VH-VL binders against DENN domain-containing protein C297.05. Designs and how they scored, part 4

Target 1, 138 residues: DENN domain-containing protein C297.05, of Schizosaccharomyces pombe (q9y7q7r449to586)
Amino acid sequence: VNEIPGWNDVDLYPLFRALSIPNILVLFEAALMEAKVIFLSENLGMLGYASQALLHLLYPLTWQGLYIPVLPRRLISCFEAPCSYIIGTLSYFFHMDDVPLDNIPLVVCDLDKNSVSTFGKIVRLSRSLRSKLQAHLK

## First folded at step 3 (VH-VL)

Design sa19 (from s6 with heavy chain G100R R104K; framework fv_socazolimab)
Fold by ESMFold2-Fast, scan of step 3:
Order: structure tokens, then C-alpha cells, then sequence
Structure sa19 (fold): chain C 138 residues (1-138), chain A 119 residues (1-119), chain B 109 residues (1-109)
């Protein structure tokens, strides 16, 4: 059909409220290439809602990596996992020094600031695919 | 303060396997990674691999891939290193060591387990 | 893979200073600030001296660490007899593994 299940405004609202479409596109590209994604927010609910919205954008693809919607401070060693992941944590507990860089690209998204930072190379979608995706999100 | 206590010395024949244990006490076992490092007589330190106990995810140095298996049991706060297909050059002291936070450095270290491979 | 490059031995007189180098590549020492240094006395487990290139682990101010490009250095000032030991550097790598240096035997003359 013309409408992709899970790609309507209501289902994606938390992500659209927090982030611009170009920033959402970077997260989508990162997830598609099985990179590491870290979500930051001062609000626990936002971490869960936004990460679930990202997973919903992948439908019908299923995220195969590690998924921790809210990481407690005491489990910060999880950032060292040598695999693809989506991990959310409270921004005031987060320091870049706790995340070792490796050959898996990393995207850090601050949901409260509408910012994404990339470490390593994120393979970008073609201009035509990016245009198509943006049209579906608007 | 965290301490790591390793199992006792082992004498093994070539072709067999050895499994060394490392029991953590005093701290939160799940919050840190545990690594295994060996040292052959008169030689330097060699990292074998490590595990994040809470996730059960281990990774290994290329040299040991296929021969080493690192596991952890959170209920007993114990990490294990099993090395198979033993050769005489596997004779070494085997240390476990705790990584802090992001596992970028090692402290504390276990006392070491001597493994001797002889026929 | 190849161990980080350290001199096999260094020596110094009581009260003097010595520097031990640790050379790698951009995928380990040069790429990250994750260099640590360990002291090992005969028959003992290694003891952490320096981490994150230059941070002391509660050891004497006589021990200091630094890094320039692909080379990290451990400097020991005011040499004392008890400093005689083997010293190892270690670094995190771009493949999420660790690599140790070959080790340096320090002799205090």
C-alpha cells in the first residue's frame, strides 16, 4: 500500500517533537547500517518514547542489536559492548570518555537539544531515498 | 574495595583443556568488565579477551579466537576462562583483571593461576 | 597482533630520571587517550601506575605519563631502589581489544 505501517505522525510524535527531520534521518541511517546509537535526555520517559519511535521507523525490519532504553549509571560498562546497540541514558550521567571509540560508527543524540554527533563514517542514503523518506515523515 | 581470587594451579597434558576461575568480592561484579591476561615464563603480558558480565558478551584477541571461551556467572560473581587444545607454549601464569567503567585499564588484578602443559 | 614497542631495558642511577617509551599506531596509542602503565615486581601481579595517559593511580608524584602522536611515555624521577621492576604499557584499540607493550626492565644502578 501507499502508507507504510508505523510511519504516521502520531506513532512518531516523540521523535518529531524532539528532533528535526535531518537529525531523524541520521539516526535512521545509523540504525540501517547497524551502528551504535546513544540517546541522551534529562527525562526518562523521553528516552523510552524516542528509542521506540526509532525502532518503529525500521518496520518491517527488526533491530538485531543490543537495546537498552534506559541504562542505569552503575551499568555504564554496557557502552563498551563491541556490537551494534541503541542505548539511552540520562544526560547528566553521561560523559563521552565512558564510550570507547572503535570501528563501529557511533551516533550520540541529545533529545533535549535536537543535536546529533557522529563518530566514524555513517553511510548516507542516496539523495533520492532521503527525499522519499522526508516526504513520508512530513 | 574489590578483590579478585583465582583458582589454583593446574598441570595439563597437550591437547586437553583448562578452565580457570576468578571470583570477585567486595564490589558490584556486573558493573565492570573482566579481562584475562597471560604471561609465559620470562615473557611479557598478553591480553586474551574480556567479558561484560551483565550482558554475557565476550570478545577475544585474534590469536586466541577459536581456542578461548570466557564466561561469567553473576549469581556467584565469578568469571571463567577456558583454553582448549593446550600446547606447551600455553604454559603461563593466567591473570584475571577488572576493567573500570569503560574497561580502558586494569585494576585490581587476581593473584594469577599457573598452568603448566607437559607430556 | 604486534605488541606496542618498548625498549627491552633502561637503566638509571639513584636520584636520576628515566623515561620509557611505548610506540604504537593511530589505531591504538595515537587514536585514543586510553594508555595505561603497569609495574611488575618478580613473582607479583602487575600494579596499575598510570591510566588515561597521564592520571596517577595513587602512586608517587615521581611517576608521570605523557603522549605525543603515536608514542606514550612513562617518566620516573628521583629513582629509588624499589623502582627496579618490569614496566608495561597497554592501550585500547580500534577493534575493541587491548594490546600490551613488550615490557621494559628497569635497572637502578
Amino acid sequence: as target 1 above (138 residues)
Amino acid sequence: EVQLVESGAEVKKPGSSVKVSCKASGGTFSSYAISWVRQAPGQGLEWMGGIIPILGIANYAQKFQGRVTITADESTSTAYMELSSLRSEDTAVYYCARGRYSSKWFDPWGQGTTVTVSS
Amino acid sequence: QSALTQPASVSGSLGQSVTISCTGSSSDVGGYNYVSWYQQHPGKAPNLMIYDVSKRSGVSNRFSGSKSGNTASLTISGLQAEDEADYYCASYTSSSTYVFGGGTKLTVL
Scores: ipSAE 0.216, ipTM 0.746, lowest interface PAE 5.2, mean pLDDT 86

Design sa22 (from s6 with light chain G31Y S94K; framework fv_socazolimab)
Fold by ESMFold2-Fast, scan of step 3:
Structure sa22 (fold): chain C 138 residues (1-138), chain A 119 residues (1-119), chain B 109 residues (1-109)
Amino acid sequence: as target 1 above (138 residues)
Amino acid sequence: EVQLVESGAEVKKPGSSVKVSCKASGGTFSSYAISWVRQAPGQGLEWMGGIIPILGIANYAQKFQGRVTITADESTSTAYMELSSLRSEDTAVYYCARGGYSSRWFDPWGQGTTVTVSS
Amino acid sequence: QSALTQPASVSGSLGQSVTISCTGSSSDVGYYNYVSWYQQHPGKAPNLMIYDVSKRSGVSNRFSGSKSGNTASLTISGLQAEDEADYYCASYTKSSTYVFGGGTKLTVL
């Protein structure tokens, strides 16, 4: 009987296997400042694992934005939502032209390539805090 | 392929509210955004706001904040624009149009609904 | 929110070319390549002509669009009588809203 269903049994391993620690820190910083995060993968399972792991890293903070672990192609207009979000989609359906850039910073993470691209300013944690978190995540 | 059909003309008193409807057919209603654009007699186009029906998320032009409410009903493929505290300067043709999100342009357009605010 | 700046009117002779400007700021026209152009005949809804600055919506190749800095332009070549209409530009903004230009009345002589 866990207080928050699923959170105590979230497996962080898939995220740490797919992404380097510096790239994970960029995603963490983006989520903390309520930016837009898009996960790309050719594997549906990876989209679910990565997004859940990111949400778990925020605990005890609760994600307040839109959350769609796997976005159907027919709902592509969700990328244009004028709010913070975490959205995953299959790489082969994704095109940057479907994501208009606005005042909310955007991070696009390709889980299959260990690649993170940022659009707009992501507020970074202090170097000392980033160093401590990197050591902890090691 | 997508067609938009708006409700009929309205005559309203100052201080009242009006609710205009826009029914979509031909495409998947939930997969695209619907915007509302008005045009006063002899004047230019003015964007009021838009909605993503599947999410129920609407955004508005600052000028209309607090007076306009845009909603959508997926079961009837219909978007609505309600404008409150009507003034004589709200007399205009009100258009709905597909766009504002998945397309950064407006196409197709509804035929327009004339709203007249009489003194 | 201020409207994008367009000339109130422009005129040209049959077969001539005309250009209509649309000037905004670094937060709209200058920030994105999301400028669209609309043609409106009296008593009718607007019709999309150009989107994403320069892409045609299935209209004649006589219509073309461009952008330089904070100014977008619509060029109509080989003017025909049917081109006589009001033309509006529109741009997406950094605040996820839309802004229209004031409109330009094209007279074909």
Scores: ipSAE 0.055, ipTM 0.675, lowest interface PAE 6.6, mean pLDDT 85

Design sa3 (from s6 with heavy chain S31D, light chain S96Y; framework fv_socazolimab)
Fold by ESMFold2-Fast, scan of step 3:
Structure sa3 (fold): chain C 138 residues (1-138), chain A 119 residues (1-119), chain B 109 residues (1-109)
Amino acid sequence: as target 1 above (138 residues)
Amino acid sequence: EVQLVESGAEVKKPGSSVKVSCKASGGTFSDYAISWVRQAPGQGLEWMGGIIPILGIANYAQKFQGRVTITADESTSTAYMELSSLRSEDTAVYYCARGGYSSRWFDPWGQGTTVTVSS
Amino acid sequence: QSALTQPASVSGSLGQSVTISCTGSSSDVGGYNYVSWYQQHPGKAPNLMIYDVSKRSGVSNRFSGSKSGNTASLTISGLQAEDEADYYCASYTSSYTYVFGGGTKLTVL
């Protein structure tokens, strides 16, 4: 399949190791609709690999929003950017109060806890497409 | 920590453009957004737009979309606001302030630049 | 054009308290805890008094902020002559913009 781990020189394994398939589907749906995605982890490498894996899942679509794989604490203001983004940050520096909730839907994914929280409406794939994609990703 | 110093007063003709500068002193210029807020004589405060310098992303109030351009030069720690197609209604004091996007409030403020549009 | 709604003027006597309201909608004041208040004396730039609804910017404890639904409030207790100024509220909006209130002239009697 085209999106197996290591295909196109991108490793999907870190995402599969950290997250259940249903949670990966939520992230995929959020990215497709150009929502805001925040990745949290205590591991810097995990932030980079997981976010790159998400971008690879969009192929052949290209992410049009901001992409910051690891956001330093001093630049926390980037969470307030008035656009779609994929931003990763260390869990211990993250507070929800730093993120305004607005008209762009937001998904916060804790990679260490296999946890996904959604704010706003995320457009879901049909059950048929979700079932096929789950089989593909398995 | 940061002090904002704005450029001097301007007198402009209708239909021209004005570019006001706001120089930040001290570190951390790129870590915070800079906003522009104007105040016409005897009127209230009006947010025009702001920029996040590190991202190069600016956003504008709907009223000013198409006429205002906000830019930043990190090498000189200076933000700029350019307003085109000037009308008499654009006569106002123009303030820059740190905030909007980065702090969700505005502090410190520049001293203000008076722009007068007259024939 | 659609500024947050503030009373044009309020007045209070020395030593008393006054409250200034700031009313918006669920897309600004009601939707976020990002309301700030500014004091402006004639010919001066605004000065931040309150941010994040209720946090003081180093100003006197006489100034306090609150919010209920779509209305934020600034309360000034123990009024002093120097409190006489224009007061503005501001809020973040769901359009990634900021909006100021129309302003309130406080007269200290």
Scores: ipSAE 0.009, ipTM 0.638, lowest interface PAE 8.3, mean pLDDT 85

Design sa5 (from s6 with heavy chain S102H; framework fv_socazolimab)
Fold by ESMFold2-Fast, scan of step 3:
Structure sa5 (fold): chain C 138 residues (1-138), chain A 119 residues (1-119), chain B 109 residues (1-109)
Amino acid sequence: as target 1 above (138 residues)
Amino acid sequence: EVQLVESGAEVKKPGSSVKVSCKASGGTFSSYAISWVRQAPGQGLEWMGGIIPILGIANYAQKFQGRVTITADESTSTAYMELSSLRSEDTAVYYCARGGYHSRWFDPWGQGTTVTVSS
Amino acid sequence: QSALTQPASVSGSLGQSVTISCTGSSSDVGGYNYVSWYQQHPGKAPNLMIYDVSKRSGVSNRFSGSKSGNTASLTISGLQAEDEADYYCASYTSSSTYVFGGGTKLTVL
C-alpha cells in the first residue's frame, strides 16, 4: 500500500484549481465504478495532491484498486495491470501507446490542461445526484 | 542480456500438482511481466497467464482459471507457475517468457520445462 | 484450438517469398497494434522475430510484418533453408490476456 499520511487533512484546493467541477465529477464517477484513472502533470506535487484528493472524495468508500501516486518511467509495465488503478505520471514520460485498452474503462486526466479523456463506458451519475454533489463541492 | 532459467523436468501422477520455477538474471526482474506458455507434444503454443512481479498481480487465460497460480518472488528474481488437478492432457513443455514493457512481446524465453503426467 | 487462425502449413521454393496470415477479431488482432511473431525450430524454444511492425535486433531484413483490419501477416522474402520452422503469431486481447495462433509449418522446397 502506498497511501499518503494525513488523509483527512488533505487540501482539495489544488484539484479544484486544476480541474473544472464537471471534470472532477467524471473522475469521481470513474473511481466509483472502479475504472482505471491516469493523472498527468508536469508537476510532481500535483500528481500526489490530485490523486489524494480523488481518494478523499470517495470517503467513506475505500479504494480497492492499485494506487501509485507517481509512476517512474522504468515501471510503465504497471499500465498493463489487468485491474482498476489510479496511477499518476509525469506528462513528458507519458505515451498513450503504453496503455493497453481492455474491458476496464479508462480515464486519462491532464491536470495541467484541465482535460479528461475517457475510453470505454463510464457510468454517469444521474443529473440529480450530479447537482447535489456539485453543490456539495465548494 | 536478461536470461531466464527454468527448473528441471517433472513426472507427475494424475490429480497431483506441479510447480515450475523461472529465475531471471542479467536484467531488471520487477519492471517486466513474466508469462507462462505451454506446448503439448506436436501442438502449438498456449498462453496460460502472466504476472507483473513488482505489483504481484497475475492474470490467467480463461481455460486455466482456477487451476493455475502464478507468483513471483522479487528477492530471488524468480517467477513460479503452479498447475493443479493434473490430467494427461497437461503433458507439455512449459516455457516462461519475459513480456516487454512497451510492445507486448515475449523475449527472452526460458529453455522450457518438460512436465509428463502419467500413472 | 488457438483463438487466432493461421494456415496449418505453407510452402515456398528457395529464393521465393511466402506470407503467413494471422486472423482474429476486433477484440485482439483488430483492436491492437501488438501482434508479435515467433519462429520455432524443432526441439527449441520460440524466438521473437517481429513485434508490432518492428524487427527484433539481429533479424534479417527478409522478415517483415504488417496488419490490416483483423488480419496480421508475416512475410518472408528470399526464402532460405534455415527459414524452415514453425511460425506463431500472438496478440494482446481486450481481457488483458494474450492469445497465440495455431501455428504454421513452413516447408522450404
Scores: ipSAE 0.202, ipTM 0.726, lowest interface PAE 5.3, mean pLDDT 84

Design sa8 (from s6 with heavy chain Y101W W105Y; framework fv_socazolimab)
Fold by ESMFold2-Fast, scan of step 3:
Parts: C-alpha cells; structure tokens; sequence
Structure sa8 (fold): chain C 138 residues (1-138), chain A 119 residues (1-119), chain B 109 residues (1-109)
C-alpha cells in the first residue's frame, strides 16, 4: 500500500522521535561517506525502525555496506568487520572495547539518550546542502 | 575447541599460483575470522590477510594486495588462500589461524603448509 | 614499514626474569589495546601466550604483558629451560590489518 498519504513521513518518524535534527544529520553524513554506524537501544523495535529510517533517508541512494538491524550477542565480534556497516545492538550488551577503531570513521548512536559519538573524521555536507536538508527534516 | 587442518606441501614454478586450504572442525566456523600468516625460512611471521566467513569479507596486508585472494566455503568449513605470480621469495610455511577481527589474536593455528617456489 | 620493533635476542638465567619489548606507532601498538604475544619452538606453529596486552591464554602466571605508549612488553619470570624459544608480538592497525614484530630469540643461560 504505497498510496497511503504521508508514507515517507511514517518511515522517518521513529528516527525523528528519538533523535534531534543535528544528530540525524551526523548519521546521514556518516552513511553518505560509507562510515561505520552503530545503533544502541534497550528496545529491539527501535533498533529496526531507526536503522530502516536512516536507509530510507538515503533514497534514492542504496546502502552498499553491511546491514544488521539487530546483532545477536553471540555475534558481537561482527563489530570488528573491516568494512562500512550499519549495525544495531541492545545497549546493555555493548561495550566500546568490542569495536576496534580503524581508518573507517565510526558513529555510535544511543537512541535512548539522543546521543551521537564520532570517532574519526566525518565529512560534513556543504552549508547549502545541509541547510536544505535541515529545512526538509523540520 | 576448534582445530585447523591445512592441505599438504606444494612445489611450484615461478609465475604460477598456489591455493592452500584450511579446514576447521569442532567450533563455529562462520562467526570467527580465519587469517593467513606466512614464515620464510629462518625469518619472522608475516600477516597476509583474513576473512570473516559469515560476512564473506576479506582484507589483506598492503604488501599482498592484488596477489592474494582469501575465500571461505561455509558448507565445508574450509578457508582458502590463493597467492598468484609466485616468486622465489614466496617460499615459506603458510599458516592459517583462527582470529583477526572477530578476535584480536590468533588461536588456534594450523600445522602449516610448506610452499616451495623453484624452477 | 612492515614489522614492529623487537630486540633480535634476549637472554636470562634460570629462575630470573626477562622482558621483551615491542615498539610500534600510534596507528598500531599505541592506538589500540590489541597486542598479542606468541611463543614458537623450532619447527612448530606459534602458540598464543598473551592477548589484549595483558590477558593470559591459560599459560603460566610467570608470563605477563603490559603496554606504555607505543611500546608493549612481555615479561617472563622464573625462567625455565623450556621458555627458550622465539617470541613474536602482533598488533591490530588503523587499517584493520595486523602486523607482527620481527621476533626475539630468548636464550636461557
């Protein structure tokens, strides 16, 4: 049912509900440059909703990296993957020591705290493009 | 515990390619990285690259980029290392080891495969 | 530069202690707490001794690891004859690769 009015707004809603616009912009910039993105939440549903909203925000671009909306604790070693990724996991199973830093910039987003931590240099959008995107997101 | 068993010794001519196998048993193959490390006679250890089987993602040391290909077959729990354009300097014992990325150390190790490059 | 710097050789007497250093840069040893140490006897595969700088792999508590800045160290106390071997350090790098040290031959006098 792609004829539902406001369908795109519904897809982005969970991300906007959890995060401020500046924090969403950092995630968008990280995804555009094919960085590593980790989503943390105590709520499994939030991990799926927020990560899918981020992927939708990239449209018409398609995410080319690894995508795991909810990573099981037994596979926590997947954070060591030497590639771009979007991975979500329950915050109480996550430790920064599980993520070896490399030349690919990393963004860790805690959806429950509206916090974004960056490791490495995230390339920022041009002022013009950033202003247009902020206006669209409001 | 997991055990790694490597294929047998190889003698190759310069310019050819060699493909060494490493079969894992006793543990979860897919979720742990398999790395390849070589040691030339009388010399030190040199990391060549590794793969995370479940992701199908491999990475290589810069020195071997373009010459080495590491693959994995989850159905047979076997990792492979193929080295092309062989030179006499590639004569070495080639080890596979569990680890790298999915664990930040290497254990266990295979028994080693001797590859000799000679005319 | 492909190898971390280790002394080529080190020696110690039975019952005493020795320390082997492993020096890199901020993009490997200095940047991460992912240094491991391996013991290799002639003709055999390496054996893991220490991982994550200071954690033992089930080996004797005579083996300990530490790190200060860009230098990691392996200390072996109460030296025994069977400790005579080659020792290698290894570190994770900022390129998501691994690099080994040049190796140190330990002689027990």
Amino acid sequence: as target 1 above (138 residues)
Amino acid sequence: EVQLVESGAEVKKPGSSVKVSCKASGGTFSSYAISWVRQAPGQGLEWMGGIIPILGIANYAQKFQGRVTITADESTSTAYMELSSLRSEDTAVYYCARGGWSSRYFDPWGQGTTVTVSS
Amino acid sequence: QSALTQPASVSGSLGQSVTISCTGSSSDVGGYNYVSWYQQHPGKAPNLMIYDVSKRSGVSNRFSGSKSGNTASLTISGLQAEDEADYYCASYTSSSTYVFGGGTKLTVL
Scores: ipSAE 0.122, ipTM 0.719, lowest interface PAE 5.5, mean pLDDT 86

Design sa9 (from s6 with light chain A90S S94R; framework fv_socazolimab)
Fold by ESMFold2-Fast, scan of step 3:
Structure sa9 (fold): chain C 138 residues (1-138), chain A 119 residues (1-119), chain B 109 residues (1-109)
Amino acid sequence: as target 1 above (138 residues)
Amino acid sequence: EVQLVESGAEVKKPGSSVKVSCKASGGTFSSYAISWVRQAPGQGLEWMGGIIPILGIANYAQKFQGRVTITADESTSTAYMELSSLRSEDTAVYYCARGGYSSRWFDPWGQGTTVTVSS
Amino acid sequence: QSALTQPASVSGSLGQSVTISCTGSSSDVGGYNYVSWYQQHPGKAPNLMIYDVSKRSGVSNRFSGSKSGNTASLTISGLQAEDEADYYCSSYTRSSTYVFGGGTKLTVL
């Protein structure tokens, strides 16, 4: 067993069950380029699992942006923060009208629908790197 | 209803710094951003930057990047704007206003602080 | 980051209507529905008139706002003497900043 400290502390399977590998790669690419990521779910547990799984996939890199696993409705202004972020919120309270599009690319991921929407240009990994990563994740 | 009260007029020398305060009362400080807008004599309004107090995250207009620092103290419900390396063209009335990163409009406004830069 | 384009001055007679334009680009006025309008009397702080393009801030219904493409407009109907003031538009930008128009002086004849 080649154990990395913290590796088995995060359950990655809820993320991999909720999202296809191509959609996970888009989220990974967004996080690598320090974009904005919004997770949507009707389940609070899924918001925690997915955001932690994404942070874990960046290892050994450490996320430097804002991180809010579950954003309460009263703090909706946080979506306007002029910085990279990973923010989760309950689908019931989310409206795209509350998220102005700025020069930082945005990815909105609906965990319950296995859907990823991109706004702005997300820099993609080369096809060879994406193929290697995809093979590794499967 | 929120009311904003700014600090008093300042006279400064070129090359110095000025720090203006804006105290909020009558409402919540956490849900609304505070912006700073200046107006030189006989000129138009110019947005300098704003802060989301609960996050401590500020953003600035490109023209002021590197010279302006906006901060907030939630314990006193006070926002601050510090402008460094003052020049004569920085002579202006400096307003604080609620809004910028929750309300995409500015209301209410402080009464304005006159800053005069002269040798 | 340049100021939005407004006419330097406009004029109208008592009881007439006047329209003030505010022109930007797709990265500000054209890209967002976050345009606001402010009235400023000499020596006073600006007063919010219109927000989110067309919503009134408790001011008279003689004031209305609209937007078409990259141009927002403030229309004042039934002009009164007290409407004489400077008017400024403001918009959110793609850089997550705000920009004001150059301002328009309204003269009521």
Scores: ipSAE 0.117, ipTM 0.704, lowest interface PAE 5.3, mean pLDDT 86

